Miniprotein binders against q96jn8r1131to1294. Designs and how they scored, part 182

Target 1, 164 residues: q96jn8r1131to1294
Amino acid sequence: TLEFLENHGKNILLSNGNRTATRVASYNQGIVVINQPLVPQLLVQVRIDFLNRQWTSSLVLGVITCAPERLNFPASACALKRAAWLLRGRGVFHNGLKICEKFGPNLDTCPEGTILGLRLDSSGGLHLHVNGVDQGVAVPDVPQPCHALVDLYGQCEQVTIVNP
Key: E = the ipSAE of ESMFold2; O = the ipSAE of OpenDDE; V2 = 0.75 times the mean of E and O plus 0.25 times the DockQ between their complexes.

## First folded at step 15 (miniprotein)

Design f26 (at its last look DockQ between E and O 0.86; V2 from the best seeds 0.00; counts 0 for: pae E 1.6 > 1.5)
Fold by ESMFold2, look of step 15:
Structure f26 (fold): chain B 164 residues (1-164), chain A 83 residues (1-83)
Amino acid sequence: as target 1 above (164 residues)
Amino acid sequence: SKEEELFKRAEELAKKALKLLEEGDYWRAAYLYLLAAHLALEAGNPELAFEYARKAIELAKKSGNEYLLKWAEDLLEKIKEEL
């Protein structure tokens, strides 16, 4: 069963059997991690439940390959400098370095109700899904095991894990 | 040895990069060559790292990916210091 890990950003409150994450303060400290590592047949999906459009930037999606249960998360996922692959806006980032300017839709403009998915293909390619539609490989050859990560940053105040 | 394992990983990445290149995916191929170059350098094989970084530069240019191009050029200069 997919759940958000109890180890998360300090501004997060977990609910709904740890399937819903809410950022209850500020604009950051909102990192959550999915409890199961990605495997080729697993599609991890979250629905954007609530957005606060007063902020310009929104959630970050990605994966980390460090064991997440005892990590000390930074205030923002973009500060992860090791073992991280992130999608922000339309950009793709590895360990804090932008490696692609435009991939998939702009996450900063995704409305409430959008379902965002991550899966790892058999070659280690990280795929983004948007409302069930595969956007292709964001970044190839991500090592296993890796865990899906969501940073409820800026606009994004709540997400819920949904079944495929 | 650790160096031998890093070298094998670098070769695996280069093979994957070649498959992407054959499919016309230039920036992702460049990205994998960059990863392979870093591993080859860590493995103590700056000659192989140079080969991979040069390929990454070529493919980053072909894809128009300015971020990978900057990364690859910086890495190539670092590798040259160890040749």
Scores: ipSAE 0.620, ipTM 0.850, lowest interface PAE 1.6, mean pLDDT 92
Fold by OpenDDE base, look of step 15:
Structure f26 (fold): chain B 164 residues (1-164), chain A 83 residues (1-83)
Amino acid sequence: as target 1 above (164 residues)
Amino acid sequence: SKEEELFKRAEELAKKALKLLEEGDYWRAAYLYLLAAHLALEAGNPELAFEYARKAIELAKKSGNEYLLKWAEDLLEKIKEEL
């Protein structure tokens, strides 16, 4: 079963069999990683459960290829400078460097209830799904194995892993 | 060997880039050529890295992607130091 790893950001509290992550303090230190690595055609999805409008930015979504169980998480996913592919706002980032300015919907403006998904295709392309709709290839090649990462940042205070 | 693996991976990425290019997807193709250039350089083949980097620059310009363009140009300068 899909669940978040016990190794997570220091402001995260896991519940619901580790399928729900809640950031219980500040606006950062909210990185979580899903236990099972992405494999081709496996759709991993999280639902935005709660947004706190006192902050500005929102969650970051992506994948990492380093060992997640031993990762020393920085305060935000944006500080990951290796083995990281991230979606923030409408931008796509590789190891902290922007590789695309405008891709898909703006993650900073997704409302509560939005279901965000990640899926690898047969060629290693990373797809973003929004409410079940494939938004296209965010990253054309991602090394395997890789793990889905969610940074509960800014407005985003709670997410839950949901089945397709 | 490690270098052989890097070289093969670079070629694979370049092939994928070419397919994307045929589909008119310039920025993703540019990104893959950029990665291929990095791998080729690490594999000890600066000549091939140079070729891939130039292609990345070309496609970055066609896509209007200033981020990939800057990255590719920076890499090109590094490659030149190895030639």
Scores: ipSAE 0.861, ipTM 0.932, lowest interface PAE 0.6, mean pLDDT 96
ESMFold2 (binder alone), look of step 15: mean pLDDT 89; pTM 0.893

Design f27 (at its last look DockQ between E and O 0.85; V2 from the best seeds 0.00; counts 0 for: pae E 2.5 > 1.5)
Fold by OpenDDE base, look of step 15:
Structure f27 (fold): chain B 164 residues (1-164), chain A 83 residues (1-83)
Amino acid sequence: as target 1 above (164 residues)
Amino acid sequence: SKEEELFKRAEELAKKALKLLEEGDYWRAAYLYLLAAKLALEAGNPELAFEYARKAIELAKKSGNEYLLKWAEDLLEKIKEEL
């Protein structure tokens, strides 16, 4: 069963069998990691449940290859400088460095109800899915094992893991 | 050995980059060559790293990706110090 790990950002409250993450304070400190590592053909999806429009930016989505159980989470995913591949807005980042300016839809403007997914293909490429539609390869190679990461940042205050 | 593993991984990435290049995917190919260059350098093969980095720069330019270009150029400078 897919769940968020108990090791999470300081402002996160888990519920619904650890399948729902809610940021209950401020605009940051909202990183969560999914327990099971990504394997080829496994589609991991989260639904944006609630957006607080008093903020500007929104959630960050990606993967990490370091051990998530022992990770000391920074205030935001953008501060991860190693073993991290992130999608923010329309940008793709590796270890804090932008590697692509325009990829897929703008995550900052996804409305409530949007279902975002991550999937590794057989070659190690990381795919982004939006509402069940494969948007293509965001990162052509990601080491395994890796874990899906969601940063409930800015507007994004709640997400829930959903089954495909 | 660790160096052998790094070297093999670098070659794998370069092969993947070549496939992407054949498909016309320049920025992803550039990114993989960039990673390959980094691994080759760590493997103690600055000559190979240099080759991969140059390829990354070329493809970054073709893709118009200024971010990868800057990264590749920075890496190239580091590689030159090891030559």
Scores: ipSAE 0.870, ipTM 0.936, lowest interface PAE 0.5, mean pLDDT 96
Fold by ESMFold2, look of step 15:
Structure f27 (fold): chain B 164 residues (1-164), chain A 83 residues (1-83)
Amino acid sequence: as target 1 above (164 residues)
Amino acid sequence: SKEEELFKRAEELAKKALKLLEEGDYWRAAYLYLLAAKLALEAGNPELAFEYARKAIELAKKSGNEYLLKWAEDLLEKIKEEL
């Protein structure tokens, strides 16, 4: 089954059989990683459970190809400078560099209840799904194996892994 | 060898970029050509890297992607020093 790895940001508390991640302090230190690598047939989905609108920005989604079990996580996913592809706001980033300004919806405005999905297609394209709707390829040719990552940043205080 | 592996990966990326270009997906094609250019340069083939970087510049311009354009132009300048 899909679970969040026990190796996570220090402000995260895992619950619900490690399928729910809650940021219990501050606005950062909230990186979590899905235990199984993405493969073409696998759709990883998380539901935004709780948002705190006090903060200005919200969660980051993406993938990493580093071995996640012993990785030392930075305070935020945006500090990942290698082996990382991230979606933040409407931007697409590779190793900290913005490569696209406008892709998909603005993640900073997604409400509670939004279901966000990540999958690879057969050619290594990373797809974003929003409430079951494929938004297309965010970035092509992501190497395998890679793991889905969520950074419970700013507004986002809780997400839960959900089945398709 | 490492260089042979890098070269093969660069060619694979360029093929994927060409497919995206044929579908009209200019910025993603530009992105893959940039990756291919980096790998070709690392593989010791600056002439191929130059070709890929110029394609990336063209496609970044067509898509209006100023971030990829800046990256591609910087890479092209670096490649010219090794031609």
Scores: ipSAE 0.434, ipTM 0.773, lowest interface PAE 2.5, mean pLDDT 91
ESMFold2 (binder alone), look of step 15: mean pLDDT 89; pTM 0.895

Design f28 (at its last look DockQ between E and O 0.90; V2 from the best seeds 0.00; counts 0 for: pae E 1.8 > 1.5)
Fold by OpenDDE base, look of step 15:
Structure f28 (fold): chain B 164 residues (1-164), chain A 83 residues (1-83)
Amino acid sequence: as target 1 above (164 residues)
Amino acid sequence: SKEEELFKRAEELAKKALKLLEEGDYWRAAYLYLLAADLALEAGNPELAFEYARKAIELAKKSGNEYLLKWAEDLLEKIKEEL
C-alpha cells in the first residue's frame, strides 16, 4: 500500500492512513515522501485536494535516491542539493540546478482536483502524468531505487495518494 | 572494480544519449552525456570525459538550453585540469 512516510516536513499532518498530507502552517516545511520506491511501470499518483490562493507558487514533484526515512528535510525541496530530481513550475531540476526551462504543464497553475503522477519506464526515464495522460520524459535517467517526493509548497496545502 | 563499473555505466548513458539524439531530443541527450562525462572522469578516464563533455556542449547549443551549456562548460574546465 502506498503511503507517505512518517518522516516528513515540520508543517505536515498526515491522515487517511497516511495517504493524505496537509500542510497546516505557513507556506513551506511541507515535504513528504512516498514509502514504496518507484519501480518500472509503477504509476504513483497524487491529487491536489486544496489550494490556498493566499500564497504564490505551488507543489513540487520529484524523486530522491537517498534514504528517505533518515532524511533531514529542508524547508523546501529547492534546498535539496544532492540525489534529487524535481519538477517545479515548468522547470526540471537536478540537485538544485535547472536543467530544463519548459517541460509539461505549469505545476504552479494546476487546479484543485488535478491528478499528478510519476512513473519510471524500463530505461529509467522519469515520466510525468497529468490526469492520467503521459506528458513525456521529464528526466531521461534516474538511479534506482528512488522514492517519489511531494513538496506541499505555497498554494498547495493538501494532497492525497490516489490509485490509478 | 569500481572504476570498471563507472566506465560501463558511462558507456550505457552515452548509448542512451545517442538514441535520444537520433530522435532529435537534444537537451535530454546533452544531459545524459554530461552524466556520462562525470562518470568517465570518476573512472579515471579524463580523455573520454572530455569527449562526452564536448558532445554535451554541442547538443546543449542545438537545444538552446543555457543551463546545460553552463554545466557542460564548467565540467569541461574541470576535466581539462585532469588532462
Scores: ipSAE 0.798, ipTM 0.907, lowest interface PAE 0.6, mean pLDDT 95
Fold by ESMFold2, look of step 15:
Order: sequence, then C-alpha cells, then structure tokens
Structure f28 (fold): chain B 164 residues (1-164), chain A 83 residues (1-83)
Amino acid sequence: as target 1 above (164 residues)
Amino acid sequence: SKEEELFKRAEELAKKALKLLEEGDYWRAAYLYLLAADLALEAGNPELAFEYARKAIELAKKSGNEYLLKWAEDLLEKIKEEL
C-alpha cells in the first residue's frame, strides 16, 4: 500500500497507482513523499527508472517529520530548513546544514535501475540501502513519525516504488 | 510540560551519544550531543546545554568534521548569551 502522496512538487505526474513519479518539466519542483511513515522493519525502496545525463546533479533522498499532506514544498529539497534530513551526492544534511561530507555512494552517479532504500532501525537511526545492501547509519537519530522523501532533481526524471 | 519533554529527550540523545563515543564513532556522537545541547537550551537549561556543546566540540575535532565543529562553536556562543 506504499504510494506517493497526492501532495507533491508541481512538476510531478503520478502514475501506476501512484507508485511511479515522473518529473515532466524543468529540472526541479520534483519533490514526492511516501504516504506511510517509516517504522522499524519497513524498507521503503524506489528504483531509478529514467535519467537525463545532461544535468550534473541527480535525485535527493531523505526524510521529513512535518505532516506532509498540506506542506508547501520548495522548488528543491535542499531548501528545506526544518524537520528534514537529506542525502545529496555523498553528503548528509540536516535542515540545510551539511553534517557529513561522505556517506555511502554518490547519488549523482547512480545509474538507471539502481534501487535506493530507506529504513529506520529500532534506535531511530536512518539507514540507506543500495541494491539491497545496507550502507549503514546515515543519521543516528530521526524522530518519529517521519516520511520518506524523494526529490526528482536534475538528472532524475522518474522513480518507481518497489517491494523489497 | 514542554520543558520536561525537551529535557528528557536531550538526556536520551546524550545517552545514545555516549554509546557511540564508546564505540569510537566520534562524528555521530558529536552530532547527537549537538542535538542534545539544542534541546537543553530550548528547555531553559543553559548549563547542561553548555556541557553538551563542549563535548560536541571535542568530538567534532577528534573526527575532523569541520561542519559539526562550526555548528558546535556557533551554538556554544549562543548558549553563553543565556548563562
């Protein structure tokens, strides 16, 4: 029952039972949010379906703790200045502040077909999975409830929610 | 009360930070001490916030994480205004 929430960036078209998000214009305004909060043992995964390699940067992945149904999303996730934890490139960010220079793979170079996953552990640590492989704790504590967020930024034009 | 909840949360984060420190994970421990310091300050306990921020500075330096160090130093200056 995992779907992208109807409240999303203005350049997003939802399809495939709201399990696929496509950015249909420009390079930004592509924020989508998963409709169910993260809980321990829930692995939320998206597959990168289509990339336009003419852009330099790619998708941003992360979580927010604000109730997502009525939020006004900024043009890019990097402009979220409260209640947000983001993975961008190799960096980890909290409320726009970089807190780690290098974690996991470089999201800007992930190819089409890459499956990216987010999961909370029982201690509130946020884990990144890449093609089924746990990359470890990106953020050691995220309050619950929180929702997974994807920003179809730059290169990334389509993602689909997939089952583990 | 809001202050009691913030204080309790700050203590929980500090306990988690200590466990990470014991495992040698300096930057994640520093990050949690910074969160704890922020919460302690918001709870109206600037002395505890000062203690946590100083721990965060020490651990950020040990880890070489210049981003957390800058945050910790800025927060410490803010905390001093409330002492």
Scores: ipSAE 0.573, ipTM 0.835, lowest interface PAE 1.8, mean pLDDT 92
ESMFold2 (binder alone), look of step 15: mean pLDDT 89; pTM 0.892

Design f29 (at its last look DockQ between E and O 0.59; V2 from the best seeds 0.00; counts 0 for: pae E 1.8 > 1.5)
Fold by ESMFold2, look of step 15:
Structure f29 (fold): chain B 164 residues (1-164), chain A 83 residues (1-83)
Amino acid sequence: as target 1 above (164 residues)
Amino acid sequence: SKEEELFKRAEELAKKALKLLEEGDYWRAAYLYLLAAERALEAGNPELAFEYARKAIELAKKSGNEYLLKWAEDLLEKIKEEL
């Protein structure tokens, strides 16, 4: 069963059988990781439960290939400079470098209730799903094993893992 | 050896890049050529890295992807120092 990993950002409180993550302080230190690596047939989905629109930026979504159980997470996912592929706003990032300006919807404007999904295809392409709709390949050739990551940044104060 | 593994990885990435190019996906092809150039340079083959970086520049331009273009141009200049 999919759960958030016990190793997470300092401002995260896990609940609901570790399927819900809440950022309980500040605007950062909100990185969570799913407890199973992505495999080609696995769709990992989270629902945005609670947003605070006083912030301008919102959650970051993506994958890392470093083993997450004992990793020291930075304050924000955008500081990951190695083995990371991230979606932020409308941009796609690899190891801190923006590689695409516009892909999928603007994550900074996704409302509460939005369900965001990540999966790998058989060629190592990382796909974003939004409310059940495949947005296509965000970035090709992501190595396995990789681990789905959510950074409850800024606006995003709570997400819950949901089944497809 | 590590160099042989890096060289094989560079060729694998370039093959995937070519497939994307044939499908008309210029920026993702440029991205993979850029990764291939980096692996070739790490493998001690700056001539192959040069070829891949030039291809990445061409495709980044075709796609209008200014981020990959900047990265590819910087990498090409670095590769020239090894030629």
Scores: ipSAE 0.574, ipTM 0.843, lowest interface PAE 1.8, mean pLDDT 93
Fold by OpenDDE base, look of step 15:
Structure f29 (fold): chain B 164 residues (1-164), chain A 83 residues (1-83)
Amino acid sequence: as target 1 above (164 residues)
Amino acid sequence: SKEEELFKRAEELAKKALKLLEEGDYWRAAYLYLLAAERALEAGNPELAFEYARKAIELAKKSGNEYLLKWAEDLLEKIKEEL
């Protein structure tokens, strides 16, 4: 069963069998990691449940290849300096630095109810899915094992893991 | 052996890079050549690593990707130490 790990950002409260993450304070400290590593053809999806419009920016989505159980999470995913591939806005980031300016839809403008997914293909490419539609390859190769990461940042205050 | 596996991985990455290059996807191709270069170097083949790194530099420039360019240049310097 897919669920968020107990090791998470300081402002996160887990519920619903650890399938729902809620950021209960401020705009940051909201990183969560999904327990099972991504394997080829496994689609991991989260739904944006609640957006707080008093903040700017929104969730960051991606993968990490370091062991998540003892990871000391920074205030935001953008501060991860190693073993991190992230999608923020329309950009793709590696270890905190932008490697692509424009990819897929703008994650900062996804409305509540949007279902975002990550999937590895057979060649190790990382795909983004939006509402069940494959948006293409964000990163052409990601080391395995890797874990899906969600940073409940800015507007994004709650997400829930959903099945395909 | 471990070195043989690394070598094969390098070639696979390079082949995939070439396909993306044919599609005009420069930054992804550059990224894959970087990974190929790293695997080749780990496999004990600095000459092959050098070739892949040079390709990465070229494609990073074409894509205007400063991050990949810096990565490739740093890697190239490391490779030169092994030649």
Scores: ipSAE 0.774, ipTM 0.901, lowest interface PAE 0.6, mean pLDDT 95
ESMFold2 (binder alone), look of step 15: mean pLDDT 90; pTM 0.901

Design f30 (at its last look DockQ between E and O 0.92; V2 from the best seeds 0.00; counts 0 for: pae E 2.9 > 1.5)
Fold by ESMFold2, look of step 15:
Structure f30 (fold): chain B 164 residues (1-164), chain A 83 residues (1-83)
Amino acid sequence: as target 1 above (164 residues)
Amino acid sequence: SKEEELFKRAEELAKKALKLLEEGDYWRAAYLYLLAAEYALEAGNPELAFEYARKAIELAKKSGNEYLLKWAEDLLEKIKEEL
């Protein structure tokens, strides 16, 4: 029942029942949002389907607490300066400010086939999963409701929502 | 009211920060104290915000997290302007 929301970056084409997002132009304008808010029992997972290694940076993962259905997305998630928590490279960011230098794997080096997951714990902590393995708490508190976000940036040209 | 809700949120974050501190998780505790300080300031309680920001500075130093320390120091200066 999880799908990418119809409101997305302008370079995104949705397919596979809106469970697959492809960036079909350029290197940016690739923000997608999961249509349902995170709740503690929900694990949202995406698989990296296609990468173009000629770009330097890769996908960004995170959450936003603004209602996403009619939000105007910037060209890149890094420009979100309010109500956003992002995992970029190995860093954790809140509203554009780095809050942790090294958490989990380097997203810029994750290969095709990697499955990346986001979930809230019962205390509102945001967890990253990599290929089914919980990396721990990236952000110790995120207000609810929040929605999972993927920015198909640079290297990352396609992701698909997968079930646990 | 909005102010009461912001104050309650600040208290919840500070309580959670204390629990993380008891577990030895200094940088995440510092992060939550920073959020608590911002909520307290928005709630119109700059004295409480100052207390939380001081705790955040202490814990950011203890954790060696230079990014949180910079944020906490900048926030403390902002709070002083509202005292």
Scores: ipSAE 0.377, ipTM 0.738, lowest interface PAE 2.9, mean pLDDT 91
Fold by OpenDDE base, look of step 15:
Structure f30 (fold): chain B 164 residues (1-164), chain A 83 residues (1-83)
Amino acid sequence: as target 1 above (164 residues)
Amino acid sequence: SKEEELFKRAEELAKKALKLLEEGDYWRAAYLYLLAAEYALEAGNPELAFEYARKAIELAKKSGNEYLLKWAEDLLEKIKEEL
């Protein structure tokens, strides 16, 4: 069963069998990691449940290859400088460095109800899915094992893991 | 050995890069060559790293990706120190 790990950002409250993450304070400290590592052809999806429009930016989505159970989470995913591949806005980042300016839809403007998915293909490419539609390869090679990461940042205050 | 594994990984990434290049995907190919260069350098093969980095620079320019270009140029300078 897919669920968020108990090791999470300071402002996160887990509920619904740890399948729902809610940021209950401020605009940051909202990183969560999904327990099961990504394996080829496994689609992991989260739904944006609630957006708070008093903030500007929104959630960050990606994967990490370090052990998530012992990770000391920074205030935001953007501060991860190793073993991290992230999607923010329309940008793709590797270890804090931007590697692509324009990829897929703008995550900062996804409305409530949007379902975002991550999937590894057989070659290790990381795909982004939006509402069930494959948006293409965000990162052409990601080491395994890796875990899906969601940073409930800015506007994004709640997400829920959903089944395909 | 560790170096042999790193070397093999570099070659695998370079092969993937070549496939993407054949498909016209320049920035993803450039990224893979950058990774290949880093692995080659760590494997103790600065000459091979140099070749991969140069290819990354070329493809970064073709894609208009200034971020990968900067990465490639920085890496190239590091590689030159090992030559």
Scores: ipSAE 0.867, ipTM 0.935, lowest interface PAE 0.5, mean pLDDT 96
ESMFold2 (binder alone), look of step 15: mean pLDDT 89; pTM 0.893

Design f31 (at its last look DockQ between E and O 0.97; V2 from the best seeds 0.00; counts 0 for: pae E 2.0 > 1.5)
Fold by OpenDDE base, look of step 15:
Structure f31 (fold): chain B 164 residues (1-164), chain A 83 residues (1-83)
Amino acid sequence: as target 1 above (164 residues)
Amino acid sequence: SKEEELFKRAEELAKKALKLLEEGDYWRAAYLYLLAAEEALEAGNPELAFEYARKAIELAKKSGNEYLLKWAEDLLEKIKEEL
């Protein structure tokens, strides 16, 4: 069963059998990691449950290849400078460096109820799914094992892991 | 050995890059060549790294991706120090 790890950002409160993450303070310190590593054809999805419009940016979605149980989380995913592939806004980032300016929909403008998914294909490509629709390959090669990461940042205050 | 593994990884990345190139996907191909170049350099093969980096530069330009272009140029300078 898919759950968020107990090792998470300091402003996160887990509930619903660790399938729901809520950022209960400020706008940052909201990183969570899903327990099971991504394997080919496994679709991992989270639903945006609640947005707080007093902030500007929104959630960051991606994967990490370092051991998540012992990771000392920074205030935001953008501060991860190694073993990290992230989607923020319409940008794709590798180890904190932008590698693509415009990919898929703008994550900063996804409304509540949007279901975002990550999936590895057979070649190691990382796909983004939006409401069940494959948006294409965000990153053409990601080392395995890797874990899905969600940064509840800015507007995004709550997400829940949902089944496909 | 570790170097052999790195070398093989570099070649695999380059093969994947070539496939994407054949599909017209320039920026993703450029990215993979950059990774291949880094692996080749770490494997102790700066000549191969140089080749991959140059290819990355070419494809970054074709894609209009300034971010990958900068990465490629920075990496190329690093590679030249090892030649």
Scores: ipSAE 0.852, ipTM 0.928, lowest interface PAE 0.6, mean pLDDT 96
Fold by ESMFold2, look of step 15:
Parts: C-alpha cells; structure tokens; sequence
Structure f31 (fold): chain B 164 residues (1-164), chain A 83 residues (1-83)
C-alpha cells in the first residue's frame, strides 16, 4: 500500500495510516516521499486538502533517485541540486535548473480538491496527471529507481494519497 | 568498469534523443543530448561529448528553449577544455 515515508520534513505530521501529510508550522520543511519506488504503470496520486492563501506559492511535485531513508531533506524541494526532477508552478526543473517554462497547470493556482498524479512510462518518461487526465511527458528519461515526492510548501498545508 | 557504464549510458541517451528528434520533439531531444554529453565527458570521451553538445545547441536553438541553449553552450566550453 502507498504511504508517506516516516523520513520527512520536520514540520510534517503524518496521519490516516501515513496516507495524509499535514504541515503544522511555518511555510517550509514540508517534504514527504512515497514509500514505494515508481515502476512502470504505478500511478501515485495525492489530493490537495487544505490551502492557506497567506502565502503566494504552493506545493512542488517531483521525483528523486537517491535512497529516501538516508536523505537529509533541505528546507524546500527547490534546494535539491542533485538527482531531482521537480514540477513547480508551470516550470519543470532538473537539479535546480529550469528546463521547461510551461508544462501542465500552474500548481500555484490549483484549488483544494485537485488530484495530482505521477507515473513513469516504459521508457522512463515522467507523466503528470491532473484530475485523472494525463498531461503527457514532463521529463523523458528519469532513472530507476526513483521515488515520488511532494513538498507541502507555502499555501499547501495538507495532501492525502488517493487511489486512482 | 565505471567508464564503460557511463559510455553505455551516454549511447542509450543519444539513442532516445534521436528518436525524439525523429518525432519532432526538439527541446526534449536537446535535453537528452545534453545528458548524453555530460555522461560521455565523465566517461573520459570528450570528443563524443563535443559531438553531443553541438547537437544539443542546434536543437535548443530550433526549439527556442533559451534555458537548454545556455546550458548547452556552457557545457561545450567546458568540454573544449578537455579535448
């Protein structure tokens, strides 16, 4: 079963059988990682449960190829400079560098209830799903093994893993 | 060896880049050529890295992707130091 890993950002509280992550302080330290690596055909989905409009930016989605049990997470996912591919706003980033200006929806404006999904295809392409709809390949070759991550950043205070 | 593994990875990436190019996906092809160039350079093959970086520059220009173009140009200058 898909759960958030016990190794997470220090402002995170896990609940609901580790399927719900809540950021309980500040605006950062909110990185969570899914406990199983992505394999072809595995769809990982989270629902945005709560947003706090006090902040201007919102959650980040992505993948990392480092083993997650030993990783010391930075305060925000955007500080990951190795082995990371991130979707932030509408941008796609690799190791801190923007590689695409606009892909998929603007994550900073997704409302509560939005369901966001990540999936690898058979060629290692990373797909974004939004409310069940495949947005296509964000990144064409992500090495395996990799783990999905969510950074409950800024506006985003709670997400829940949901079944497809 | 580590160098052999890096070289094989570079060739794999270039193969995928060529397929994307044949499909007309210029910026994703340029991105994979950039990765291939970095792997070839780490493998100790700066001549192959140069070839891949030049291809990445051409495709980044064709796609209008300024982020990849800057990266590719910087990488090419780095590779020239090891030719």
Amino acid sequence: as target 1 above (164 residues)
Amino acid sequence: SKEEELFKRAEELAKKALKLLEEGDYWRAAYLYLLAAEEALEAGNPELAFEYARKAIELAKKSGNEYLLKWAEDLLEKIKEEL
Scores: ipSAE 0.524, ipTM 0.827, lowest interface PAE 2.0, mean pLDDT 92
ESMFold2 (binder alone), look of step 15: mean pLDDT 89; pTM 0.886

Design f32 (at its last look DockQ between E and O 0.88; V2 from the best seeds 0.00; counts 0 for: pae E 1.9 > 1.5)
Fold by OpenDDE base, look of step 15:
Structure f32 (fold): chain B 164 residues (1-164), chain A 83 residues (1-83)
Amino acid sequence: as target 1 above (164 residues)
Amino acid sequence: SKEEELFKRAEQLAKKALKLLEEGDYWRAAYLYLLAAELALEAGNPELAFEYARKAIELAKKSGNEYLLKWAEDLLEKIKEEL
């Protein structure tokens, strides 16, 4: 069963069998990691449940290859400088450095109800899915094992893991 | 050995890059060559790293990706120190 790990950002409250993450304070400190590592053909999806429009930016989505159970989470995913591949807005980032300016839809403007997914293909490419539609390869190669990461940042205050 | 593993991984990435290049995907190919270059350098093969980095620069330019270009140029300088 897919769940968020108990090791999470300081402002996160888990519920619904650890399948729902809610950021209950401020605009940051909202990183969560999914327990099971990504394997080829496994589609991991989260639904944006609630957006607080007093903020500007929104959630960050990606993967990490370090041990998530022992990770000391920074205030935001953008501060991860190693073993991290992230999608923010329309940008793709590797270890905090932008590697692509325009990829897929703008995550900052996804409305409530949007279902975002991550999937590794057989070659290790990381795919982004939006509402069940494969948007293509965000990162052509990601080391395994890796874990899906969601940063409930800015507007994004709640997400829930959903089944495909 | 560790160096052998790094070398093999670098070659794998380069092969993947070549496939992407054949598909016209320049920025992803450039990214893979950059990774390959870093691994080759770590494996103690600055000559191969240099080759991969140069390819990354070329493809970064073709893709118009200034971020990968900067990465490639910085890496190239580092590689030159090892030659």
Scores: ipSAE 0.854, ipTM 0.929, lowest interface PAE 0.6, mean pLDDT 96
Fold by ESMFold2, look of step 15:
Structure f32 (fold): chain B 164 residues (1-164), chain A 83 residues (1-83)
Amino acid sequence: as target 1 above (164 residues)
Amino acid sequence: SKEEELFKRAEQLAKKALKLLEEGDYWRAAYLYLLAAELALEAGNPELAFEYARKAIELAKKSGNEYLLKWAEDLLEKIKEEL
């Protein structure tokens, strides 16, 4: 069963059998990682449950290839400079460098109820799904094993893992 | 050895980049060539790194991806220092 790992950002409270993550303070320190690595047949989906529109930026979604159980997370996923591929706003980033200006929807404007999904294809391509619709390959050739990561940043205060 | 592993990975990425290029996916091909160039340089093969970086520049230009182009051009200058 998919769950968020107990190793997470300092402002996160896990609930609902570790399937729901809530940022309970500030605007950052909200990184969570899903407990199983991505494999081609696995679609990891999270629903945006609660947004606080006080903030202008929102969640970051992506993958890391470092073993996540004892990794020291920075305050924000955007500060990950190694072994990370991230979707932020409309941009795609690798190790802190933007590699694509616009891919998929603007994550900063996704409303509550949006279901965001990540999966690897058989060639190692990372796919984004939005409300069940495959947006295509965000990043080719992501090494395995990798784990899905969500940073409950800014607007995004709660997400829940949902079944496909 | 670490260098042998880096070299093999660089060649794998370049092969995948060639497949993407054949499909017309220029920016993703450029991205993989750029990663291959970095690995080749780390493996101690600046001549191969140079070849991959030049390919990445060409494809980044074709795709209009200015972020990859700047990264690739900066890497090419770094590689030239080791030729």
Scores: ipSAE 0.532, ipTM 0.817, lowest interface PAE 1.9, mean pLDDT 92
ESMFold2 (binder alone), look of step 15: mean pLDDT 90; pTM 0.898

